VH-VL binders against Imidazole glycerol phosphate synthase subunit HisH (hisH). Designs and how they scored, part 3

Target 1, 225 residues: Imidazole glycerol phosphate synthase subunit HisH (hisH), of Colwellia psychrerythraea (q47xb5)
Amino acid sequence: MTSAKNVIVDTGCANLSSVKFAVERLGFEVTITDDITIIQQAEKVIFPGVGSAKHAMKNIKAKNLEAALQGLTQPVLGFCLGMQLMTESSTEGKKSSTEGNNDDNTSHIVPCLNLIPTNVEPLKAQGNRLPHMGWNTLTQVSNHPIFKGISEGDYFYFVHSFAAPISEYTIASCEYGSTFSAAIAKDNFIGCQFHPERSSALGSKIIQNFLELDSTELNQELVNL

## First folded at step 1 (VH-VL)

Design c13 (framework fv_cemiplimab)
Fold by ESMFold2-Fast, scan of step 1:
Order: sequence, then structure tokens, then C-alpha cells
Structure c13 (fold): chain C 225 residues (1-225), chain A 120 residues (1-120), chain B 107 residues (1-107)
Amino acid sequence: as target 1 above (225 residues)
Amino acid sequence: EVQLLESGGVLVQPGGSLRLSCAASGFTFSSYEMTWVRQAPGKGLEWVSYISSSGSTIYFADSVKGRFTISRDNSKNTLYLQMNSLKGEDTAVYYCARGLYDWEYYMDVWGQGTLVTVSS
Amino acid sequence: DIQMTQSPSSLSASVGDSITITCRASQSISTYLNWYQQKPGKAPNLLIYAASSLQSGVPSRFSGSGSGTDFTLTIRTLQPEDFATYYCQQSYSIPYTFGPGTVVDFR
């Protein structure tokens, strides 16, 4: 059929089949690809990720995808690590505390795609278990088009140890010991920290909203929190 | 102590039905994905089914699609596998296992298994 | 479906030996590979995840390596309790698939 309209970027991620099935169950065709030309010509791009930012960025650079992703003008939706890769940098390379060992912050910074100019930091869980794993609610939700039919208090599935803080790019928030960005957006780039492909009917609604998104809705609206 | 305990395995006639249970203790069951894995006598491991933490996302191996149903009751910390139209080739020890995402998905806690025998 | 193969199907070793088991995926799976040990009559237990990460409580004589399609499990200075069947498993995509297993036995 018309597979080039919707694409899932092949980042070597373990959740690609789950994302593909979530899209196909909504009646859409979608192609998993790392082909620059196919990605650039797509109407919608899904950018999923699971694993470490360091490993994902290594794969992106090895596939020569960095510049291509940075140049996309159509709507792009990132899931979990995909959202984190959209930021300027992640500190997720840090290992467990060594209680008094020298902490060289520069050695733990992973440069990312810088599509949305915020940063990913260890989640301030305030004694709660990490990773933040399980169902949790959106505490604030903006008027962004991907949230059509989504309300404050709605449950989504999370599994993460790192998060973007609240910023001017936050379009939804969540609380787990501290408040963090459940979703961020700038122009055509949208990222959600939760996993829509695992978040039941509400997660399916996020994916459907994205795939049905009219590009003019992003260009003409202020959608920040 | 983090533990999974399967039950329900018995001798069943071909074409029969059986429900397996997996009781979880020592962890927040509702926060984890769960998987059923089986092992036929003298053979290797075969993945059977996956269920998300909420129960809304479900996958099956092709060999059991349309015959098996996976479900969970998070209020009872219990995972289920409903097996219908059983065949001789379904004879196996059935394990439940907990899935964990740290950076990669893996199964870190397994039950002891429950033997299902499908024979006349 | 991603097919997993293991080599050898079985191997004979003595206590104190170092052994290697190979696992191959039919397509690239990055580092999304796990290793499990199964002793007779018992459930599998996780040894290695993410190709090279040692599970808590597993002895350091076990190590994993590899990426893409080729992976290796190494056991240094084999102990009596290490005589078991070893399975690799890809976590790259559903359906999750296991290798056929490698039996490590005396001889």
C-alpha cells in the first residue's frame, strides 16, 4: 500500500514491533526504516526508543541520521527515549553513587539531537523506587492537538529513571516524587516520556491524534502549558 | 522475597480447557509486564504470551493464537492463562516470568513452573 | 520472527575449564540479548542481560559479549554447579525468541 506516508525510524530499539502493532491496529500503514529519503518524504514520523541515550546516539550517528532528523519539517512524535533524544543532552550515562568519589559531570553528558532545547536529568524520585515504572497520571495537560480527548488525571504507562524538568516546552506534566515533563514540544517535534503503545485506549488515542494531525494545527497554535 | 508461584497444571484430555494461575508476592505486581513461557518435555524454551502491566496490551505466539487467553487481576496480584482446545503439542511445563525494563527488557524472576499434560 | 541459533548444541568439559557458547540472530538485534541458565528440573535463571550486563548475584566467572547478530557467553574456571543448559533470548522484538539451548556436561 502507501507505506511512505507514515514511518517509524529504525533506531535498533527493542519496542519497534510494539509501536508498529499499535499503529496498525488503528488502521494505518506504517514502515520501519532508516532510509533518509523515505523518512524525509514521510507525512508523519514516529521516533521511538528504549535503552540508553549514549547507545542510541551512537546508532543514529552510525546510520548518518543525525542531520536528517534535525532537518525534518513534518510532525515527529518521540516515545520515551525518543523524547529524551530530542533534547540538547542527557546525563543518563552516570553510574551509581560512589559516596565521595570525584563526580566529573562532563564525563556523564550525552549530547543528543537538540530539537527541543531542554535537557534530561536523573529523576528526583525523593525516595521512591527507580525506575519510575507503572501507571501514573498526567497532572497538567495543555491544549496541544495530540491531547484531544485526554484530560488531567488520565493514566499512562511510564518506565524511566531520567526525565526532562518542567520548562517552557512542557505540554504535559507528571509527578513521581517531583514534577517532571510527561510531554514536551517545539514546532513540529513532539515527545512523550510515557509509552503510548503500552498505555491502553488512552495511549492509542495519542497515536491516533498524532497520525490524524493536520500540520496547520502545529504552525498556528501556542500549545504550551 | 520476590516470588512467582504457578498452579493449575494437570492431565487434560485433547480438546479440553484449563486455566493456569500465577501468584505474585514481594513486589508491586501492577508495575510489571508479565510473560508465559513453556517447555515441552526434553525440548527448549518457547515464549507463549505477553501482557502489559495494565492488561490492555497482549501478544501471543502463533501456535496458541485463538486458543489461549492471557489476563491479570492486579487487585489479587495474579496472572492467568486460559487454555482452550488443548492439543498434545501443548504438553509442557508452563512458567510465568516478570519482565523488567532497566535499559533493556529481560525476565529477572521466574516461577517454578506447572506441568500441563494433554493426553487421552 | 527473529530466529536464534546456538553453537555448539552440546559440549563436554571438566571442572576448571573455560568454555564459550555462541548465539546468532537471524537479523541485527543491537545488544538486546539475554542469557539464561537452566539446571535439570528447575526454572531458568537470568545470568546476563543487554548482551554484557551481569545480573546481581551471578558469579563474575560468567561474562557476555557481542552486538548485532553474533553473541558469546563465556564461563571461566568452570565449577560443578555450572553443568546446565544455557539459552540465549532476543528482546529486540515480539515474539521473543529463544535459542535451542546448549547443554554443558561432563566428558
Scores: ipSAE 0.006, ipTM 0.451, lowest interface PAE 10.9, mean pLDDT 84

Design c14 (framework fv_cemiplimab)
Fold by ESMFold2-Fast, scan of step 1:
Structure c14 (fold): chain C 225 residues (1-225), chain A 120 residues (1-120), chain B 107 residues (1-107)
Amino acid sequence: as target 1 above (225 residues)
Amino acid sequence: EVQLLESGGVLVQPGGSLRLSCAASGFTFSSYGMTWVRQAPGKGLEWVSGISGSGDYTYFADSVKGRFTISRDNSKNTLYLQMNSLKGEDTAVYYCAKDYFEGSYPFDYWGQGTLVTVSS
Amino acid sequence: DIQMTQSPSSLSASVGDSITITCRASQSISNYLNWYQQKPGKAPNLLIYAASSLQSGVPSRFSGSGSGTDFTLTIRTLQPEDFATYYCQQSYDYPLTFGPGTVVDFR
């Protein structure tokens, strides 16, 4: 196929069939691809990822997808690691990002796509088990279109050891020893730390809201947390 | 609840071929990556190969790359390891294990293993 | 490939002892480290994942710590069923790699 309306980016390191099934279950067609032209011509792009940022960025660069992803103007939704790859960088060497300043530990910083200007750092779990694995609630939810029908207190499935802090790009928060960004957004790029494809009816609602999204709704000024 | 059962391990001559199977039950098979880990007699654990839930992505240890292939049949909840050009150093108990195929997750459930002996 | 090493290769202990096993990675792997226990003739079982998280059903006498390149597994108040071989494993990048194992024997 020379074109597809909805696309799942083939990152090489995710269970893409689970994401595809989640989309198809809602009545939408979707194509898994690493073809730059098909991705660029799609109306909606889903960017999933699992595993380490280092491995994922290595695969993205090997597939020549870095510049293509950075140039996308249509709505893009990242899941879990996909959200993390949208940031400036992920810290891989220290439990605390504050210890990474002016140290050889900067060699452990993984540069990412820099689509949303925030950073990923080790989750400050304050004695709680890592990874943060299982169901947890959104503590604050903005009026971003992706959250139509989603409320504070709604449960989503999380599985991560690293998180983006609260910033001007945060559109939903979660608490696990400390408060972190459950979802972030800037312009056409939207990322969620949770896994919508594993988050039952509420996760399906996030995917449906994204696929039904009118791109003009993203040109409105976002109400952030 | 989760059960993994390997089969296919036998004595094979060097240069021969063998296919191992792993029958899975108790979880949604297509939603999880699967892996093969081997252990030579009296030796440690060695990761051999991994496959994504869809079967579209496969990974191999350098020692088996080009000789082994991993595949799965999600309609039958079965994982396979096709072993070609077998060498004496491939003699091991082969374990099937459930992995999230993310590089960040453990092998949380293991089968009991099947012994492959490569000898003349 | 990321190389994993363990120390000691073996140790002898008595019931009630507390023991520590170390694991080192050839490069930083953050907290992408798992610990497994294997008894003779049995498949391995998961003890600890993400360096310090105890797997469900595993006794609290087991604990893990570390980040980057240096990791430890501690077993407090050793029980008879704890005499086994212990392996660390990195899940940071493919190919996945295990340490050579540490044998915990009854003295």
Scores: ipSAE 0.009, ipTM 0.549, lowest interface PAE 8.3, mean pLDDT 85

Design c15 (framework fv_cemiplimab)
Fold by ESMFold2-Fast, scan of step 1:
Structure c15 (fold): chain C 225 residues (1-225), chain A 119 residues (1-119), chain B 107 residues (1-107)
Amino acid sequence: as target 1 above (225 residues)
Amino acid sequence: EVQLLESGGVLVQPGGSLRLSCAASGFTFSSYGMTWVRQAPGKGLEWVSGISGSGDYTYFADSVKGRFTISRDNSKNTLYLQMNSLKGEDTAVYYCAKDVYWSEGMDVWGQGTLVTVSS
Amino acid sequence: DIQMTQSPSSLSASVGDSITITCRASQSISNYLNWYQQKPGKAPNLLIYAASSLQSGVPSRFSGSGSGTDFTLTIRTLQPEDFATYYCQQSYDYPLTFGPGTVVDFR
């Protein structure tokens, strides 16, 4: 039987082997798969994204994964573009001032999975260089279970030009010219803008916390928020 | 002014050892991965080794595994390549390069330092 | 290891020409493909990253396309400074690997 406790969703994403290595180094087994049945039956799902939101959503739809991902009830951890795909939409597809067609407003927005009802917009870097690339601190950290052993002021690795704003779904914040969501969560869906697989011991702690997460702890945390 | 400057390249006999250094300036060194790429005379580019910004993760080409070690000192903005059990095939110009988060390529390169392995 | 190949190994062109260079990976690498330019006696320069993103400071006449296994570098309206060797490189997995290079010479 090809069943798996922990899975990494394969949407054509590059560097999945690096994510797999980060998990295996912690002593966990993990399977890379695009098989809907295996994904649905897993206890933990890691959802890394690569490239543009538009291209990633096209691939997800081509693999018939959209509905399957939207229906997951077990814990799901997305990072970087994976977090962004969990939102309602991304303005990554927006054109600066080009006309085009009668549906320009619709064509400017890339619809995503809408698992967490916030949106991704260009980062307001206030004159700082884009992308926001390098080590930066978490300015606020909630009591969410993935942050066990993580404190305000801890450094994580970021590389992004787009960000979700602060909202009721924010579970950690970061500042780079403006304050944005370093991590967001709703129900079983958790997303990190930073790259845990590239964030040294602290990033490994995030991955470990997620893989050791008990669904009852997550339900208790949601009630407290 | 962003720049990288290699040093340490010399003539070494087969079986010998050598340490190369790369001094970085003009950027936040600890925020970026670093890599060594070599080029044998008249040949193409060959990736040798890479290291994460923290220094916690290192990677090597199969041809140098077990013989070469990559390290960095972020307090000195310096990258190192320790080369042991050198072979004639290791003769090349060695470049250090700044690795812009893996998918964004190697955007800054040093001038290179020539290592010759010959008897 | 992921093997990279380039075609052609060399080509001759004139100033004002448009040229294309092809790069192929032995397995799918998504869009984790970079292009470099190297002039004789000099270090390489990054031209394009993530298959199609133009590096800051690189002229717009350079463009990249492709995904998966097949990639192309296009240089429109070739200039005298563009006669050089061009390399593709995959950043999908370790070890990182370069193509064998394409020499662009004046006709």
Scores: ipSAE 0.006, ipTM 0.449, lowest interface PAE 13.6, mean pLDDT 84

Design c16 (from c14 with heavy chain D99E Y100G F101L E102D G103Y S104Y Y105S P106W Y109P; framework fv_cemiplimab)
Fold by ESMFold2-Fast, scan of step 1:
Structure c16 (fold): chain C 225 residues (1-225), chain A 120 residues (1-120), chain B 107 residues (1-107)
Amino acid sequence: as target 1 above (225 residues)
Amino acid sequence: EVQLLESGGVLVQPGGSLRLSCAASGFTFSSYGMTWVRQAPGKGLEWVSGISGSGDYTYFADSVKGRFTISRDNSKNTLYLQMNSLKGEDTAVYYCAKEGLDYYSWFDPWGQGTLVTVSS
Amino acid sequence: DIQMTQSPSSLSASVGDSITITCRASQSISNYLNWYQQKPGKAPNLLIYAASSLQSGVPSRFSGSGSGTDFTLTIRTLQPEDFATYYCQQSYDYPLTFGPGTVVDFR
């Protein structure tokens, strides 16, 4: 029977090898898998995602991963789309580009895993180009354990057009025309909108902090923004 | 330098089978999704199939579902398209293309294409 | 499946003109839309991704806009090398789909 301490969930994401190499460079072993038993028995789960929430949720459902992911009790870290899939829903197709919000397109609300009770909305970029692509700073950072050695003003790599708004689950913020959640957390589920695997030494610190997490640290009171 | 080179396009009889290959170089092949897009003579682009970097997820256009399979050999940096039960409508130049670094499933670069002709 | 349409199917223009090509999706695709240029006998080249982001190496005279169902590609101050066929493509959901193309010819 195969078992793994650290796993990367294979949901069809194209960047899995980069995530694997980022983990291995830190001296950790990690297994890429879609096997429910291996995922459930792992000590740490990384949940990366690239692409649309609608497509990713179709893959998760097709692989029967939805209930397994929802039942995880060990620490789980989501990257980019992986963070967005942890929310209640994404409103990716809600609004047309040329008309007001009165346009009927609510059929494009995508239900997600509902692990962290916030939602993903179009980024209010206030005239700045979308996607928000490139290096940008964290404007506020909580004392959550994944941020050990990370401070306000540190640069991370972003590529997204949708974001979770500021809420009680926000553990780091970023500004791009408006302020949004750079990272969110609830219990054992942690998500970052940026790509740690592409964020150089600082991204490596996020991954290392996560892989070194003790469950007692997550049971401590989180300081939200 | 990123390069993609298709091969395998030939004249084949209706009902026949053919396998196309795409040799990739200049990037970490297993980290990127790959796609096949075809273009019938004098017509527009038609997306055919896509595959995740791991090879575990595959997608197909309705016109080819059940007849075509996509696969990859990451140890050889090669993408494949197995085409079965070929029809005249499958006559096209077949391009392989690399998915972009970030989300949105854009394709860059593209190979030069390989011509498949299905005719008796 | 998400159906893509383009208008016009063809247009004639002169060097120095500004032209606009429209792409419509049968349902909302947010900003999951890409634009490609194809010259006769050659493979397509990516121009714009995510509806409005200019690909590296593509001249600034190209721009994209739109979200939801309606999108436009604009070429300001048309150059001789811009006479080509242009395609939009949605990446919101599988199967991925291309528009039928717009041929840009010289007058």
Scores: ipSAE 0.032, ipTM 0.633, lowest interface PAE 7.5, mean pLDDT 86

Design e00 (framework fv_emicizumab_arm2)
Fold by ESMFold2-Fast, scan of step 1:
Structure e00 (fold): chain C 225 residues (1-225), chain A 119 residues (1-119), chain B 107 residues (1-107)
Amino acid sequence: as target 1 above (225 residues)
Amino acid sequence: QVQLVESGGGLVQPGGSLRLSCAASGFTFSSYDIQWVRQAPGKGLEWVSSISPSGGSTYYRREVKGRFTISRDNSKNTLYLQMNSLRAEDTAVYYCARDYYEGWYFDYWGQGTLVTVSS
Amino acid sequence: DIQMTQSPSSLSASVGDRVTITCKASQDISNYLAWYQQKPGQAPELLIYDASNLETGVPDRFSGSRYGTDFTLTISSLQPEDIATYYCQQYDNLPLTFGGGTKVEIK
């Protein structure tokens, strides 16, 4: 109560003002912070990100946020890179547009927060241009509470070159040359590959659904796809 | 051509202040993390400070935190290091270095500017 | 802090010799290690990043390898222009830390 109710984690990325604006437009107050105590005491945590997983994880470690984020029990919603950081690892470590040969696959893997046991890999675009940039549809949508009022065929804004595959943690799918996870979830941690803050009225609905969640709605095994 | 040019070094008394500048050219300055790395005479390399592309995140080695402030002006393609409460152990050549695409390793370095803290 | 222990601190070799420099991390840093060359009176230059990737423009006589927390920089055939001090640097976590340097001289 005496601290911020809704928090946006300051991971050092540039999209924080857009996320803050999207939340405030819905009538909610929100605080951007990297203060561990304020984050831990918040009722809702939004975890955004742009850029590389490698850089973002270095910033998280440098701010001593890794253990604090892993210990959160309240609902947490990640956007784009924020979703990717929730996984076990990302193969996004290479800066070159050409994927090089690795002596072993492990040396190319960026360890992430390991909140949701899946991994991020290069998107198999099957000849389509990368990044996957623009409006695209959700091809499958679960009964997860963040999808109240959202249906298969609804458009969301994507901009990414890496994606999590379909797994038991997938709560929405999308197709761009191959099928990938548009959103994933485990317990209190929810991630969207798309950008709700850029996805018009439907994106606003995702944010609103998240901010209106209570923990009771997340305690069932029927939440995932 | 990528260039980083440091300036502002000089002789200063203990407890004094100096402001270093690093002028960048030949690349999109606002897209890169930039670092300050120092080297005491006859000694090895020592990381000092880092700044994100927007300037929103800054990091410091323990011994300079609270005394040094890293900042940038993307409109002028210039990086700064404000150094206060200078100590003899801050004597070093200070290098500006470009971070390679958020990797925390440095593909281009300036020629350095010498800071001497002496009574 | 992650400690980087570099050895030897100095070496002398003949032109054409194979030279190896080692760098040991105090903990697992994956492949997050770079090698730099610093010639007398000059700024450092990047040679190798991600433990084994050769930077563009660097001669192919330079190579890097990893075994656990042990990293090696190899010069397959030492040339006169390779007289320099070589530094390893870890970038797994802050603070960023460098090895103590290895001064390479020609006999």
Scores: ipSAE 0.007, ipTM 0.511, lowest interface PAE 10.2, mean pLDDT 86

Design e02 (framework fv_emicizumab_arm2)
Fold by ESMFold2-Fast, scan of step 1:
Structure e02 (fold): chain C 225 residues (1-225), chain A 120 residues (1-120), chain B 107 residues (1-107)
Amino acid sequence: as target 1 above (225 residues)
Amino acid sequence: QVQLVESGGGLVQPGGSLRLSCAASGFTFSSYDIQWVRQAPGKGLEWVSSISPSGGSTYYADEVKGRFTISRDNSKNTLYLQMNSLRAEDTAVYYCARGSEYYDWGFDYWGQGTLVTVSS
Amino acid sequence: DIQMTQSPSSLSASVGDRVTITCKASQDISNYLAWYQQKPGQAPELLIYDASNLETGVPDRFSGSRYGTDFTLTISSLQPEDIATYYCQQYDNLPLTFGGGTKVEIK
């Protein structure tokens, strides 16, 4: 019987080799797949992404993955664009990437998976360069299980021009001209704006915490910021 | 410096095959959608095929579906178009174009094109 | 498929003239439309994206506008280097479709 304990979703939108290597380096087996049955049967699902939310959503729909992802009950961890796709919507376009008058950008809202009811908007960098590229610290860190052994002031690798604002779903924050959600969560769905697969020992710790996570530890009363 | 360079075009008889290549440099090739767009002599632009960054998703115009295959080798920064069962109406300059990361399938960089002539 | 109807097919104007080219989508594509300029013997180059945003390095005499499913490319004061064929392209949905092109010549 074909089955996999841990899977990486292949939406066609990301280079998945670095994510697979990061998992395998920790001693875990993992399968890259777009097979709905294998994804649904997995104990842990990793949902990475890079690039455009519009293109990623079109690929997800073309592969018939939208409903399957929305119906997952096991723990799911999204990285970067993967986190953004978990929200209600993303605003994107070259004009919206620059800080300034954004009143015409609402027409470029991209509907996403709506797993976590927040939205992605252009990062308010306050004159700092975009994308926000490089190492930066977590300003606040919740008691969420993925943060076992991680504290405020720890460095993670970021590459993004868009961000989710602070909300009831924020489980870690970061500051780059303004404060934004470094990670968000609701029930079994967890998203990190940073790249754990590129964040050295601390990023490996996030991945390890996720893969060792007992789903009974996901208590919403204790995890939000 | 972003650069796309097409090659592999030439004269081929109806029913024949050709493989086009597009060599990319100056950007992270594996992070972008890349497209093939063609233009028949003296005519307009026609989208042919698209490929996702990982190569896991491919799309085709109805006119070429089942005959053409798009693929990419991210380790070599190279895009391919395998063209089979060629017809006279496939005669065109074939362009490789990069999809913008900020405005999706709008094409911000184009190669100079390679001419494919299907004639007996 | 989304059909893009571009008009006129060709036009002739004098240096300094205001030139307008129109493109009509067969359905709502929001602002997901680009305009390209193709000079003879050359590859197309992006002028405008998201219906009205000017690409970096493009002269400000070029502008784009939208009214429903009708899109307009305007050259406020035609210059000799603007002799080219112009194409609109929708990127709201696959298959990606282009307008038929407008050849702009100086009389």
Scores: ipSAE 0.006, ipTM 0.481, lowest interface PAE 12.1, mean pLDDT 85

Design e03 (framework fv_emicizumab_arm2)
Fold by ESMFold2-Fast, scan of step 1:
Structure e03 (fold): chain C 225 residues (1-225), chain A 119 residues (1-119), chain B 107 residues (1-107)
Amino acid sequence: as target 1 above (225 residues)
Amino acid sequence: QVQLVESGGGLVQPGGSLRLSCAASGFTFSSYDIQWVRQAPGKGLEWVSSISPSGGSTYYADEVKGRFTISRDNSKNTLYLQMNSLRAEDTAVYYCARDLYGSGWFDYWGQGTLVTVSS
Amino acid sequence: DIQMTQSPSSLSASVGDRVTITCKASQDISNYLAWYQQKPGQAPELLIYDASNLETGVPDRFSGSRYGTDFTLTISSLQPEDIATYYCQQYDNLPLTFGGGTKVEIK
């Protein structure tokens, strides 16, 4: 058995090396793994990802990680797709036609881990270009411990076409044609739609706040918007 | 002194198999991610595969996925690349390269071993 | 995949010349870019990481810079020993991808 303090869950999706680099540049050690025992015994779990929720959930189930992730009691931080996988479901789908047939699949509901009981849906961009790609501001920021040193108006890097709506789990918001959850949290599970590993010094501050987080702070100070 | 030495290359027919080895010395092998990078004759560099320090996480380029398997034996300070269903386009010099903590950039490279896939 | 477009494919310059090689990422990769030097018949060697950090033992005539998704490797005063092919490489995301290379020759 390996004694790993900090773990990045290997869901078979991209972005793992850049997340690992972001953690290590802050002076922390971290291990990328899909080993259930190592994940369960870690003090902190990072759950990153980019790409398809359908593909990621297929990989999670193939690796028998679903139940293990649902049973985690230590702090867990998800980035972008990782945040989306923490929800109940993602309305992921693309208008398509098969060659020689006009089958149309305009949406598909992908069941996710249901760690935070909200849902991911197509971003209501109101005529703005999708994906929402680039730097954008947090419009509201709660008193959650991961936001120590972060304020309304601070810039973070986004790249997404799907978003969680504003709900009782929202701990930060952003606007791109409509207002959506930039970050969500419930108990030990925290997710951000933006990419902290690509968001300069402020993104590094989010990662640092998470890695320095005392689990008692979540019990005492988990405050939603 | 840090040293990486590749071996196992040679001439093989299409559809054949080869196993490459990379012997490491002069550093704590079990503390580093190690990469395989290849270079076709007269062409540029192409990433092939990576393995975490424990061997618990492995990654592959799409071109080799399902055909190549990366593994390591930390007790022997040796990295392996099992290459199955070889194709002419797999012809290249194969380098192993050291990657501190999976940062993605490679501070030391071996001298490479040539794999030629030809009938 | 993140595409790395490197230019020029080759160049010829005189000893003492300032040489610049460019590399363009198809998307934002922050500073997660390295430069390698490969001399004829040899393995690549690391020159620069994190876009601008010089590797230990590399001469200070080499430097790297970034502007958005555009990256530049500069050799301030070309020496005969700098005859090589130079590659950029991004490590922002998997798969790791390299530029096509720039062959530097002396006139």
Scores: ipSAE 0.000, ipTM 0.439, lowest interface PAE 14.8, mean pLDDT 84

Design e04 (framework fv_emicizumab_arm2)
Fold by ESMFold2-Fast, scan of step 1:
Structure e04 (fold): chain C 225 residues (1-225), chain A 119 residues (1-119), chain B 107 residues (1-107)
Amino acid sequence: as target 1 above (225 residues)
Amino acid sequence: QVQLVESGGGLVQPGGSLRLSCAASGFTFSSYDIQWVRQAPGKGLEWVSSISPSGGSTYYADEVKGRFTISRDNSKNTLYLQMNSLRAEDTAVYYCARELDYWGYFDYWGQGTLVTVSS
Amino acid sequence: DIQMTQSPSSLSASVGDRVTITCKASQDISNYLAWYQQKPGQAPELLIYDASNLETGVPDRFSGSRYGTDFTLTISSLQPEDIATYYCQQYDNLPLTFGGGTKVEIK
């Protein structure tokens, strides 16, 4: 009987077709699902997301996925918001309740999945335009298996206004007014702030490295940045 | 000026169908979650259904699950509620309401449209 | 489901009186609670969000407070235009749930 070897978690907050296409283009089969049993039995789990952490966490709770995601032991790769949901919390700005009004001083702390014990905060862009949108380089890259064939100076596509700071969990860094985590990892959970599905050949290589990964490669000590 | 205008309500027999519309103006419709909330005559407010900005995620109250379908057309700035297998207990004024980026409360409401399910 | 128990179901007060309406959540919802005002024949309007934040354009005689799972809406000096039914709503989790409403009338 065939099982779903690779899955994309349907959190309800992401357009999943581009991620599915990026995986299939590499010759892999993948299933989009919110079924807890299928997710738990998969060999690889991709956790994409766009938009706000608050909306995504509400959708995860509404689908009863929170505990299931927290209990995963196989490799899990998050993209952009998916990475941010893996942290302990995200600090969000709040939009005005009326069209055209500006409420710059309001923020909320959104509890996330707490898979990797760091936090997401507003990007310290030092006067640069937000969101950080476009191609930018990885300034430092660890020896993590997903980075096979990836080097410092390689370009990836970013679109974000919030970021995780540099910490013991950082496996790649990027600079945009300040230095932040381009990727983080702890145990089987790996998150990329950039969008591999939009990052051309190098992004495809990240996805391929992940799909070809086994858990024994994650037992290697990660090099400190 | 933000406006939400519901339409499509009316009298329908039990087991019948009805489609409600909510026309939005004065804001970027595709950037907001929109909700349907109903109120039976002389009763309180009851959440019915929610839809994400893209339309990719939909949620329903247990009482309407399997019978009602929420959808949106962002090119027309319009929200819909397709109501099938209507029952007397579905009789209510149906409001559409806009959610803020801070999820779950409603800053603007339409005037409502009355649905009466009676034989 | 998170249950919102609102009290009283109705009250009558005089112009200038202090009015308090309470709402109790069946579990911790943090500050994820809003208050709405519904005048006869009209749609609800937002008064307060995040338990205590006054919506723009709402008179400052309205205020909200939280103590644990107990939430209070206060009208410090009731005015004739405040005749309405008031509802609390939690937005911590789906399904979104409302209190049963409090009808405020002037004596």
Scores: ipSAE 0.014, ipTM 0.502, lowest interface PAE 7.3, mean pLDDT 86

